VH-VL binders against Glutamine--fructose-6-phosphate aminotransferase [isomerizing] (glmS). Designs and how they scored, part 8

Target 1, 141 residues: Glutamine--fructose-6-phosphate aminotransferase [isomerizing] (glmS), of Sulfurisphaera tokodaii (f9vpa4r286to426)
Amino acid sequence: VIEEIKNAERVIVIGAGTSYHAGLYFSIELNRLGINSLPVIASEYYNVRSKKGDLVFAISQSGETIDVLQGIRMMRNSGAKIISLTNVIESAIARESDYKIYMRAGPEIGVAATKTFTTQLASILFILSVLKKENLKKMEK
Short names: E, the ipSAE of ESMFold2; O, the ipSAE of OpenDDE; V2, 0.75 times the mean of E and O plus 0.25 times the DockQ between their complexes.

## First folded at step 1 (VH-VL)

Design zi8 (framework fv_zimberelimab)
Fold by ESMFold2-Fast, scan of step 1:
Structure zi8 (fold): chain C 141 residues (1-141), chain A 122 residues (1-122), chain B 110 residues (1-110)
Amino acid sequence: as target 1 above (141 residues)
Amino acid sequence: QLQLQESGPGLVKPSETLTLTCTVSGGSISSSDYYWVWIRQPPGKGLEWIGSIYYSGSTYYNPSLKSRVTVSVDTSKNQFSLKLNSVAATDTALYYCARLGSWYLEGDFDYWGQGTLVTVSS
Amino acid sequence: QSALTQPASVSGSPGQSITISCTGTSSDVGFYNYVSWYQQHPGKAPELMIYDVSNRPSGVSDRFSGSKSGNTASLTISGLQAEDEADYYCSSYTSSSTYVFGGGTKLTVL
């Protein structure tokens, strides 16, 4: 999955509500690593023109967000590959993704709503940490 | 075909350090998709997770063992190792190495070595 | 540290169905969908039978199914066969890459 992100011509990060804000942070950090990224509010997926070479990173806690699901279907039809970040096994979004990443929260601390956002951010931070370590190893050659 | 193979001493004296190595073949340890894991099983008892390591060197340990355990990885040899300090008779067990899908991927302990018996006795 | 709770033993006759429970807390089994089940025959390493609550690895019989309700995960084996006689362990993610196993259940096929 990390290789798919590294080799993408553009990473489209799609989400709704809190997931969109986590995705916005992810896109900003991907661009800082030299990976071309575009954050997309799920409800406005129809304004995005995707193509072969694009990778879609879809964030949905429930895996059932209709705008995210419709967005990934439209983008796949245009040739994009799909990675999903969800917490629900066999959800619609997970089933229709080429790659599936499931969230794993830390210790049971804090209010439920806050914990959900923290879990999404923790997942993104870990992916970024792996990408940053890959860049470091590449520079040592 | 991915295979994991444990190696190390079959007998260790109390208070000494146990060292075990897992050799991975048919696949690379330098994969962002997986953790590499030690799990043990005392004779006639259940499974106990010891710890996990990521190819970057990041480690996670069972809290009950954390003060005595070190897991390390050698990506150039495609191996990872367990060091358990100050062993006692209660550390007598069959030790397994295993592969674990990383926290952001599906799948759990999907490949296991055959296990190696370690007896702690004088 | 605390193990998940499984019955020590279960039994059934060939062709019947049996269910093995695995009970945790609202902070592990009840919160995460990362429950897996392992089958262990005497003298053998454990083999993954179910992952992520209900998913079957390639090669595992569809007689094995998993589910979860609240803080309890369940493994159901339908059409029981003699070869199913083994020890069964559940496992759950409980924190940042921390895992805990159940105490194990011995299945006897009568």
Scores: ipSAE 0.000, ipTM 0.508, lowest interface PAE 14.2, mean pLDDT 82

Design zi9 (framework fv_zimberelimab)
Fold by ESMFold2-Fast, scan of step 1:
Parts: C-alpha cells; sequence; structure tokens
Structure zi9 (fold): chain C 141 residues (1-141), chain A 124 residues (1-124), chain B 110 residues (1-110)
C-alpha cells in the first residue's frame, strides 16, 4: 500500500463527516512529504476529475457511506486505484477497493464518534510514520 | 447475449435443504463488474431479496433468511448456487436468479438480466 | 407488511399519466439514491424499468420516469398504453446493507 501512495501522481483523500477531517489531516501531511494530495468531501465527489495515475484513499468507519461509495466508483471508472480505510471487514467500500486497510483498535474512550476519529487518526499516523521512514532510508547520509 | 438459467428440484420435503443452481451463459461470472442475486416470489405475492454474491465470494443476505441461507459461486463452472436449510411450506415460491449491473451504483437492485424462474414447492 | 409502502392498485385510461408512489424511511428511500423500479407481466420475470431513482436502461420507453422527494420515490408512466398493464415493484438499498421491495402495485388500463 506504501508503494502505491509513494508512486501515485496524486492521492485523492475522500471521506464524510469526521472521516473527512481525518482525511484532511492526512492530505496536508502527504503534501508536506512531497506527495501531491487533494482532500475531497464525499458529498462533492462529482466535482473531482480523476484519471489513470491517481490513487483514491477512501475513509469510512462503516465501509457503507453512500457518497464515499459513489465517489470511489466514479473515480475507479476513470482509471484510479482505490485504497480503503474502514473498520468493517468485507464492507461494501472494502470489497470494491484494490487495497484494504482495517482501522486499528485504540484504547477504549467510551464515546463512539470520538473513538472513530481517534482510531482513524492512529491509522493515518502509522501510515505517515512508515512513509517518513521510507524517505529517510532513500536519502543519502 | 447474457442468459441466466435456474435449475434444481421442483418439490422438496419440509425440513430438508433446497439447493438451486444458476448457470450463466454468454458472459463470465468472474467479472469484477457484477453481483449475482437470488430473489423469490411466493404464489400471488411480491418479490423478496434472498442474497447477493460477488465473484470473489463476498455475500450479503436478507436478515430474515440469514440463518438458513448460503450463496456460493463456482467460477470454473460459470455458476452460482443457493442453499436454503430447513425448508417449510412458506418457502414455496418462484425462485429467480439475476445479474446486478453496477450502472452508477453497485448496491442498488438494478437487476438487468433475470432467469425465467423455477417453481419450488415444499410439500410432504 | 412490506418494508416499502406502495398503493395496492392504480388505474388509468389510454393516453393518461399515472404515478405510483413508494414510501420508506430515511434508512432506505430517503437516505440513498439507490431506488429501482420493476415491471412484471403475468407469468414472466420482472423487467428493470428504472435504476438509481431516475435512470432508464437502454430499450425502456421514455414514457417511464422516476423521481424522489424526501422518503417517497415515484414512478410516472405518461401516454398510458394497454401493454403497461402489469405489477410494478419498487426496491431500495438500506442502511443495513440489505435490499427491500415494496408490496407491489397492480396497474389496470381501462
Amino acid sequence: as target 1 above (141 residues)
Amino acid sequence: QLQLQESGPGLVKPSETLTLTCTVSGGSISSSSYYWVWIRQPPGKGLEWIGSIYWSGSTYYNPSLKSRVTVSVDTSKNQFSLKLNSVAATDTALYYCARHVPYGSYFTLGMDVWGQGTLVTVSS
Amino acid sequence: QSALTQPASVSGSPGQSITISCTGTSSDVGGYNYVSWYQQHPGKAPELMIYDVSNRPSGVSDRFSGSKSGNTASLTISGLQAEDEADYYCSSYTSSSTYVFGGGTKLTVL
């Protein structure tokens, strides 16, 4: 999955609600690493023109978020590859993705909405840590 | 042209397992573009979704039937099948297989190709 | 009862327009743009008339149109013809990743 992110011409990060905000953070950090990234609110997927060479990173807690599903289908039809970050194995979004990442369970925090954002952010931070290590390894010292 | 054909017993005894097979011709079941669906219709009544399968084996089932139903796919034979356990008289129906076309949505009941239906009677 | 509510019957004369409603909740019809309509003639398999609320498959007459407002989807048949006499079913995806049908509507062309 790391290689797909590194080699993408552009990483489109799509999500709804709190998933969009986790995706926005991810997109900002990818740009800081020199990876071209565009955050997209799922309900506005129709405003995005995607093409071969693009990678879509789709964030959905349930894996069933309709606007996210419509977005990834449209973008896949345009030639993009799909990576999903979801909590539900074999959910609709996961099944339709080329690559699947399942959210890591964090410490219990009691409130479902807060727990969801924290778990998404933990997964994103892990991915970012691997990408940063890859960058460091390829650099001359 | 794509065609679907149901096959299986026309009569099943109560408590037994009903097994139906749908044979796909004129196209491949191994397509990433389609879901394959079982739907039934009791005599004089409406349509009821039973379950759907993607060629890779991922399934969705009607919750009212989930404990009794299994849908499977055999890509080497270009077929998918329905097993319904512990049948009762209320399972008497026309059983249809259908293809779900992912026009703009992979989870709508956009069934563009249907089999002719096979009548299954549950009786002693 | 069926999950989606349709009138049991509707009737019209040749050349008229009729509308069949399909009412659900925010967890199905109201929550998603995944509504389909099927036409079933006696002794035959259902035929897809409308998908994704308002789209027609190739070969379906433009006399058939679909729409949705809130929790209610509608199928409208304009220029009613004798061969339109059939049972009509709506269906929708649900928030539980399942599919539900309406109870069906018998259309009679008088």
Scores: ipSAE 0.006, ipTM 0.517, lowest interface PAE 14.0, mean pLDDT 81

## First folded at step 2 (VH-VL; framework fv_zimberelimab)

Design zi4a (from zi4 with heavy chain S52E; at its last look DockQ between E and O 0.05; V2 from the best seeds 0.00; counts 0 for: pae E 15.6 > 2, placed apart)
Fold by OpenDDE, look of step 2:
Structure zi4a (fold): chain C 141 residues (1-141), chain A 125 residues (1-125), chain B 110 residues (1-110)
Amino acid sequence: as target 1 above (141 residues)
Amino acid sequence: QLQLQESGPGLVKPSETLTLTCTVSGGSISSTTYYWVWIRQPPGKGLEWIGEIYYSGSTYYNPSLKSRVTVSVDTSKNQFSLKLNSVAATDTALYYCAREGLYFDSSGLHAFDIWGQGTLVTVSS
Amino acid sequence: QSALTQPASVSGSPGQSITISCTGTSSDVGGYNYVSWYQQHPGKAPELMIYDVSNRPSGVSDRFSGSKSGNTASLTISGLQAEDEADYYCSSYTDSYTWVFGGGTKLTVL
């Protein structure tokens, strides 16, 4: 996962709702490290033109979010690699990903997805910490 | 309403560095929805894309200019800047700053939707 | 970076329809639906007329329309008016994560 992020020409972070906000944070932090990244609202996936060399980081608690799934399918078809962060093992999104990260959070029952959001951020922060330790700041894209 | 305004020296000597600043008003440069772009137009000629910057500092450059161009952003001043090193007469142009919408959400247009008025920079000894 | 190919000039009479072509490659015009058109009057900054091949920003006349086929995008101006006399530039996103402009077309209203 880390090597894929390091070698990607661009990291497209896609999610919906609360997951989008987690992705937004991730994308911002990646850019701060000199890694080109775009946060994409899942419902707007069709406006993104991905290509070989792109890495898609898909965030979905259920792993069944239709817009995210459709997005990664489109982007995968263009040659992009797919990393997913989901709470459900062998979910549709997970099954269609090159790399799978599971949050290992219990079921989200509340209207406010606080637990899910927290676990998403924890996962993202861990990834970021590894990237920072490897001094992956880039001078140019 | 958001407005862009270019500023900087109108005259630069050959081999020196051209520096321009674009001031954003009526809105924040710290937006996830837009890139901030530099475009130039030599007198009587067409438009040339120079480069762009995201508010976080990520940049893309025209390959033909990449070795000489640096775009930077200052979020505290709500500005972004262009530096072009080792200028020659061919760098004489009207320089525009512009905003590029991104398709992160429905609010962005993937095009240059807002332009500054441009500032003329002449390279001459 | 090579420019997209536009005709140097196009002319038409008031009320007519004219079309300006913009030809690129599969790495730009043909590869993306990120083609935009700009109108530039003398001494003025360019103005966005069309984005994403065929979309029109608010405030732009419905006389302006855009299309694309293969590696060629087209701007059509119907009901030509004197005020339409200007330079027109196409632009496209590229595989290199950059933008490229066309050479520009001078439109004369006869």
Scores: ipSAE 0.055, ipTM 0.741, lowest interface PAE 3.6, mean pLDDT 90
Fold by ESMFold2, look of step 2:
Structure zi4a (fold): chain C 141 residues (1-141), chain A 125 residues (1-125), chain B 110 residues (1-110)
Amino acid sequence: as target 1 above (141 residues)
Amino acid sequence: QLQLQESGPGLVKPSETLTLTCTVSGGSISSTTYYWVWIRQPPGKGLEWIGEIYYSGSTYYNPSLKSRVTVSVDTSKNQFSLKLNSVAATDTALYYCAREGLYFDSSGLHAFDIWGQGTLVTVSS
Amino acid sequence: QSALTQPASVSGSPGQSITISCTGTSSDVGGYNYVSWYQQHPGKAPELMIYDVSNRPSGVSDRFSGSKSGNTASLTISGLQAEDEADYYCSSYTDSYTWVFGGGTKLTVL
């Protein structure tokens, strides 16, 4: 998953409710690392034009969030690749994604005293920590 | 059980390059969850973190040593190495390799959990 | 160079509790919960005792505990035993994506 994020022309992060806010944080940090990223509220998926070269990072704890599912279907049909971050193996969102991350199998958050803690945030912080360490060497991919 | 073993010369002349190798056994160096670390300890002194490497080649170095240090990994040999250029007497130390965890679950930790036995390197004319 | 300040030595009698401090800055101890403690017996490699401020690895006695307040982390050893006589080092992750160690504390069991 790290290489797919590094190689994407743009990382679109889609989620609803608390998953959207986790995705917003992820997108902000990706942009700080020089990775082009766009956070998307799942209910407004139709406002986003995706294309080949885009990577869609879909966040849904249940893996059954209807707006997220509809969003990834549209974006995949436009040529984007899909990574899902869910708690439920073989959920609809996971089954319709090209790559799958399951939060229960991933790291849980244990960060600085001023940060809040969630299973979604733990997975995102792990990904960011690897990308941040990579940022100290030139990112050319 | 994963084990780390340092190897290299015990004596190096001033201005030369120190090269040490750490062999990883009982596990793979190609881990997505660990960094591979060099730490040193001058005789009678404290610990100094030198730097670390991820198996794909990403490195981080102590700023005070950065101009002289190179850490590399050879995944085919399950080894990682330290090069320290232009050594001086102040580089005399016991050199350790270690493993650092970098993921956040209950089994992941952000510390140096496995250490080699250390190898003494003396810089002397 | 150590960015983390530890007392040079600490002593206690068997059965007592002692505390070793580790003081840094907001860019390391104060900014991250990635603080760890290591025990080193003479002639031996360091061993991890506490990670992530307060967690014990499997096999480490519950007599060892860790905490942090502001820029200062603390290692507490209760029920002090002769085998606890060793050097103790703290370490912290930093804003520069590096690790630093404290200067070390020699614990003497009287």
Scores: ipSAE 0.000, ipTM 0.524, lowest interface PAE 15.6, mean pLDDT 82
ESMFold2 (binder alone), look of step 2: mean pLDDT 92; pTM 0.943

Design zi4b (from zi4 with heavy chain S52D; at its last look DockQ between E and O 0.04; V2 from the best seeds 0.00; counts 0 for: pae E 15.6 > 2, placed apart)
Fold by ESMFold2, look of step 2:
Parts: C-alpha cells; structure tokens; sequence
Structure zi4b (fold): chain C 141 residues (1-141), chain A 125 residues (1-125), chain B 110 residues (1-110)
C-alpha cells in the first residue's frame, strides 16, 4: 500500500460525513508531501474524472456506505486502483477494492501507542508517518 | 473473579434463528483491552471460532458463517449475544462464549483466557 | 476442514515427553506470535495452557512448554501423567484479523 500511494499519479480520497473530513486531512497532508491528491465528497463522485494511474483511497467505517461504493465502482471502471480503509473485513467496499486496510489491530496497520486510539485518524497518521520516513530514506541514499 | 455464562434455548428447529446470550459477571464488558467471542464445537468435533465483538460494537466474523451471524453487545446489561439465522443440523454444537485478549502492545496476552461452561444447542425437527 | 494442521492423535507412556505440532502458513502461525494452546478434558470447557507461543498462565505446570519454528508451532509435555490425557487445540491470529483453530489432537497416556 505505501508504494502504491507514492507512485500514484493522483490519490483520490473519497468519504462521507466524518470520513470525508478524515479524507480531507489526509489529502491535505499528501499534497504537502508532494503526492498529488484530491478529496471527494462521496455523494459528488460523479463530478470526478478518474483515469488509469489514479489511486482511490476509500474511507468507510462500515464498509457499506452506498455513495462510496458507487464512487469506487465508477472509478475502478475508469481504470483506477482502489485502496479501502474500513473496520469490517469482507464488507462490500473492502471486497471491491484492490488493496485493503482494516482499522482493527493487525500486522498491516496498528492502533497508535495509546489503547484508546481506534479511529480512522490513527490509520491515516500511521500511513503519513511511513510516507514521511520513506522520503527521508531517499535523501539518505 | 470474572465469569462468563451462556444462556438460551437447547432446541431449535431447522431454518429458524438461534439466539444465545453471554452474561459477564465479576467484571465489566466495557474493556479497552479485551474482545468478547463466540466459539462452537459440534459433538465429537473440534473448536470453531464464530466471531467477536469489541464493546463499541465493532465485529469480525468467520467468513464461512458471516452471511448468517450477528454478534451484538449490550453494555448496560453487561451482556453480548449471538444470533445465527437459518440453522441446520450441522449447527448442532456446544456454544461457548469467551474473553479474547488482543492487545496492540507487547505487555498483554493474545488468547482466549476465560471461557463459559458452554451450552448445547440441538437443531432438530 | 481445520485451518491449522495437527496430528489426529499422539500417545506416550507415563514419564515420557511428547510433542504436538500445529502447522499453518505465513498468514497465521508464521506471521504472528499470537499462538495459543488449549487442553480439553471430556465434558469440560477448554483451558488455556500456553499463550503467545511459549508463555504459561498461572497454575499451568512447567511440564508444558511451547515453541515455534517457521509456520509450525509445537506443544511439548514432559513427564507425561495420566491426567494429561485430553484433547489439545492450537489457535492463531490471522492476516484477516480473525482467529483459527487447529483440528485438535487426542493425547492418550498408555
């Protein structure tokens, strides 16, 4: 997943409600890192022209948010790859994504250092911290 | 000392819904460090993990059962429950509730450390 | 079918040591140190014997030990006693954030 984000021509971050706000934060920080990113309100997915080379980062706690599901289907049909961030394995959004990140504790993405941090932001902050470290590794070489 | 006790009907007809409840006593179900799990064992057979729940309501299920299973929690009653739809003879089993350790740091245990006694559910017409 | 492979049965004489294997994949036993072992006597609930590959909970005899190499975890019982006769199950966390059990091993004390 980290290499897919780094190498994407554009990272489209799609979510609804609170997930949209988490996605907006992620997109802002990605642009600061030099990774082209576009935040999308899920209900407005039809205004977005996706293409091959785009990576869609879909945020849905349940993995069943209908507007998000419709959005990733359209964007996948246009050639984009899909990463999902959900709390439910085998949800519709997770099943239809090419790469999956689950917010439950696992080897791919862990909860932050405190036991109470179980939100979408924890996962996003972890991804951002790895991306920042990868840039520093390039500078070291 | 924390204890778990299963309750529910011992007989269920095919195609009906099985509902079981686990009551937690001697401790709180609202734990940041533990999950609450259902595990079953058909007579003479091995253990099968069904699914778990965190006190906030977040669940994970065995993929082979996911279409028929719902696990829920009621923190005000200190209980969690299993609902299994469309039961068949192959769902006849001892059903256990248990406490599941799954910490995201190295200081905790990762196992099923406290078990209920189990309740036999027979699916028969 | 079980997700983790255990022998169907093992046997030993009193005083001997025996080992029960539990073989999975890199997506479970090989990828996590979240491997546990359970003893189940007839008519009773399973009891945790080993957690996190090799740790014993309070009250479990030091005759029980656990280890892991690659995708295979092992439970070793030394100084075999009649009361060790039971079914033994391994369990592991998985990359799908669920748990799986082995098929169980019946230990017979001769």
Amino acid sequence: as target 1 above (141 residues)
Amino acid sequence: QLQLQESGPGLVKPSETLTLTCTVSGGSISSTTYYWVWIRQPPGKGLEWIGDIYYSGSTYYNPSLKSRVTVSVDTSKNQFSLKLNSVAATDTALYYCAREGLYFDSSGLHAFDIWGQGTLVTVSS
Amino acid sequence: QSALTQPASVSGSPGQSITISCTGTSSDVGGYNYVSWYQQHPGKAPELMIYDVSNRPSGVSDRFSGSKSGNTASLTISGLQAEDEADYYCSSYTDSYTWVFGGGTKLTVL
Scores: ipSAE 0.000, ipTM 0.505, lowest interface PAE 15.6, mean pLDDT 82
Fold by OpenDDE, look of step 2:
Structure zi4b (fold): chain C 141 residues (1-141), chain A 125 residues (1-125), chain B 110 residues (1-110)
Amino acid sequence: as target 1 above (141 residues)
Amino acid sequence: QLQLQESGPGLVKPSETLTLTCTVSGGSISSTTYYWVWIRQPPGKGLEWIGDIYYSGSTYYNPSLKSRVTVSVDTSKNQFSLKLNSVAATDTALYYCAREGLYFDSSGLHAFDIWGQGTLVTVSS
Amino acid sequence: QSALTQPASVSGSPGQSITISCTGTSSDVGGYNYVSWYQQHPGKAPELMIYDVSNRPSGVSDRFSGSKSGNTASLTISGLQAEDEADYYCSSYTDSYTWVFGGGTKLTVL
């Protein structure tokens, strides 16, 4: 996962709702590290033109978010690699990903996905911490 | 200790493609902590950054040269190369390969810390 | 992609202190702490003297120091010696993930 992020020409972070906001944060932090990253609202996946060399980082609690799923399918067909961050093992999104990260946050029952968001951020922060330990070209803003 | 050495033809005709190779010795080019860089210097002139490449193949180019420049890496040979298309007399220069150090902490290094000796390329008919 | 601005030449007597300026923009020198300085003697490859504005690599004399204010970085050489006579180039990272060099400064030791 870390190697894929490091080697990607562009990291497309896609998610819906709360997951999008987590992705937005991730994208911002990636750009701070000099990693070209684009946050994408899942419902607008069709506006993104992906290609070989792109890495898609898909965030979905359920792993069944239809727009995210359709997005990663489209992008995968263009040659992009897919990393998913989900809370459900062997979900649709997970099964169609090259790399799978599971939050292991337990079931999210509430409408307000505070637990999910927190675990998403925790996962993202962990990834970022590992990236920061790796020496990469970065930009300080 | 890591060393860089440029190699390639010293003479290229106008409109042809200049090809240079930098051989890395004393260390692996497949390092996550460095970019590999091409820099040139026309005779009696200053330094110009051409582009760099990561071991994975990710590249960045000087905008003024982007349309004509290709940098590649061959990890199996521990080399990286420069191709410059459609050369003109203005491309006559001493070409250096160098290593760009990467560090994130306050003691980090962002600079060209190791240089080759350079190779002169003359563009002439 | 325009070059950073350096004085064409500076001079000093042995033992003196001289400063070379390197002026860029908010997209390079002013935007990052990734300014480096290189010394180049005639017929030799450049050598890194300062990185990240003010850090010295191992083996570089403590007579060399760097600083930055706004869009201008400075290289100061104290206790000037004959061996310091060379060309000096500054370089900075840019918003475009590229590097840009200064035009170079010829330092003459009188």
Scores: ipSAE 0.027, ipTM 0.656, lowest interface PAE 5.0, mean pLDDT 90
ESMFold2 (binder alone), look of step 2: mean pLDDT 92; pTM 0.947

## First folded at step 4 (VH-VL; framework fv_zimberelimab)

Design z11 (from zi10 with heavy chain S52R, light chain L34Y; at its last look DockQ between E and O 0.13; V2 from the best seeds 0.00; counts 0 for: pae E 15.1 > 2, placed apart)
Fold by OpenDDE, look of step 4:
Structure z11 (fold): chain C 141 residues (1-141), chain A 124 residues (1-124), chain B 110 residues (1-110)
Amino acid sequence: as target 1 above (141 residues)
Amino acid sequence: QLQLQESGPGLVKPSETLTLTCTVSGGSISSSSYYWVWIRQPPGKGLEWIGRISYSGSTYYNPSLKSRVTVSVDTSKNQFSLKLNSVAATDTALYYCARGTFYGDLYRSAFDIWGQGTLVTVSS
Amino acid sequence: QSALTQPASVSGSPGQSITISCTGTSSDVGSYNYVSWYQQHPGKAPELMIYEVSNRPSGVSDRFSGSKSGNTASLTISGLQAEDEADYYCSSYTSISTWVFGGGTKLTVL
């Protein structure tokens, strides 16, 4: 996962609702690290033109968000690799991803998706921490 | 108003495959807000959850039936189906299709709309 | 999957309150607030009465209420009426992304 993010020409972070907001944060932080990233609202996936070399980071608590799924399918067809962050093992989005990350938060019952949002952020922060460490190592060499 | 209706043969021979179809009317099956389930009830007995399918085709099955069960969806017909292989007398039951509440990234676990059920008898 | 445990039968007089228990495990009722209750009259399909432990769908009488403690969920019917005589089933989400039903409880109104 980390290597894919590092080697990607662009990281497209796609999500809906609260997942989008988590993705937005992720995208911003990636750009701060010098990693070209684009946040995408899932419902507008068709406005994005992906290509080989792109990495799609799909965030969906359910792993069944239709717009996210359709988005990653379209982008995959263009040659993009897919990493998913979901809360449901073997969900549709997970199964169609090259790499799978699971939140392990259990079912979300909050209307505002507070539990899964926080776990999404935790996962993202962990990934970011690893990326930052890797970046520091490069600077030391 | 969304309605579900089960259809299929009421009689199946042992070892054959039971095939049922649930037709959804009054709304689209192609929604990320819901999932679709099969539930059965043997005569005079309780409810047994069989499996579920989402619009995207993602399935989960009762572990006790997983090896014999296939649930599929046909969005063009606004239907989803159940196939149960190698049926035996114990598979005799009233089979229900139902809608499960699943709102995208929001989980709600309940079956709020049910079909009327269709009786399937396994007999030689 | 093993069914959730319900009493086979409960009874009450009109106007009384009765409670039906639904006992699961840490893999279902104990871990998630995704317990639902269904009412089934003879010859009819089940009807959703309670979802997410304690929520009532629109149109369901406020005489029906739900709660959960530990691995046990409970359905309480207050002001029991003759029309409440039916079978009641609980259901829960499970840790393997499936659902499981209870064995059902027959409620008799005396």
Scores: ipSAE 0.012, ipTM 0.628, lowest interface PAE 9.0, mean pLDDT 90
Fold by ESMFold2, look of step 4:
Structure z11 (fold): chain C 141 residues (1-141), chain A 124 residues (1-124), chain B 110 residues (1-110)
Amino acid sequence: as target 1 above (141 residues)
Amino acid sequence: QLQLQESGPGLVKPSETLTLTCTVSGGSISSSSYYWVWIRQPPGKGLEWIGRISYSGSTYYNPSLKSRVTVSVDTSKNQFSLKLNSVAATDTALYYCARGTFYGDLYRSAFDIWGQGTLVTVSS
Amino acid sequence: QSALTQPASVSGSPGQSITISCTGTSSDVGSYNYVSWYQQHPGKAPELMIYEVSNRPSGVSDRFSGSKSGNTASLTISGLQAEDEADYYCSSYTSISTWVFGGGTKLTVL
């Protein structure tokens, strides 16, 4: 997964609602690391012209967000590879992705939507930490 | 060019299971640009969306029917099917299959191709 | 479980314009631009007239137009003709990943 992110011509990050905001953060940090990235609101997926060499990072805890699913289908049809970040192993988005990352959520306490956003951020931070370690290794040499 | 044709029984007894098949011709059911839907219309009444399926088997159903309905796809036969359990007289309707467009040249999100419909009567 | 409300019937004279409304909620028409309109003549399958609120598929007359404001979508037929007499249905995507139809509107051309 990390190698695919580093080798992509650009990383398109797609999500809806709070997942879009988590994706926006991810995209900003990817650009700071020198990885070309474009954040996309899922309902606006049709405004994005994707191509071979693009990597789509799709964020949906349920894996059933229809606008995200429609977006990854369109972009995959245009040659892009799909990575999904979900919490449902056999969801529609996960099944239609080339690579799958599953979020871990703690016990159900109170507002599940708030917990979902925190889990998305934790997963994104972990990915970024691995990318930062590899970047430091290259600069060391 | 692309055509949809419903097939199945015209008469079904109460409490039995209704099975309908939609055959896709002049095109492929295996497309990421489309999904396949069932819609019904009771005599003299309006349209009711039943559910849909993608070529990969992902389904969504009308909540009022979800406990009794199953939609399936057979890509090798270029067909998709409706199974409705425990039918009653209120399930008497004209049943349509249709193509849903959520990705295409112009981003059409609608039901753009319909079958001719098949009347199913539930009667003892 | 969203309701789309259409008037039961509307009427107009040839050459005039009529508008059919389709009122939903913030969970469907209000939040999504996936609203479509269908024309159904007696004994026939529905035919797509408008998709994504305002777009006409190829072969549909430019006398048919669509719009929405807030939770209400509208179909307008200008230059009314006898063959426009039919039932009209709106449809919308919902926040629970389903589709709903309106109850239908019978258009009579006087």
Scores: ipSAE 0.000, ipTM 0.510, lowest interface PAE 15.1, mean pLDDT 82
ESMFold2 (binder alone), look of step 4: mean pLDDT 90; pTM 0.932

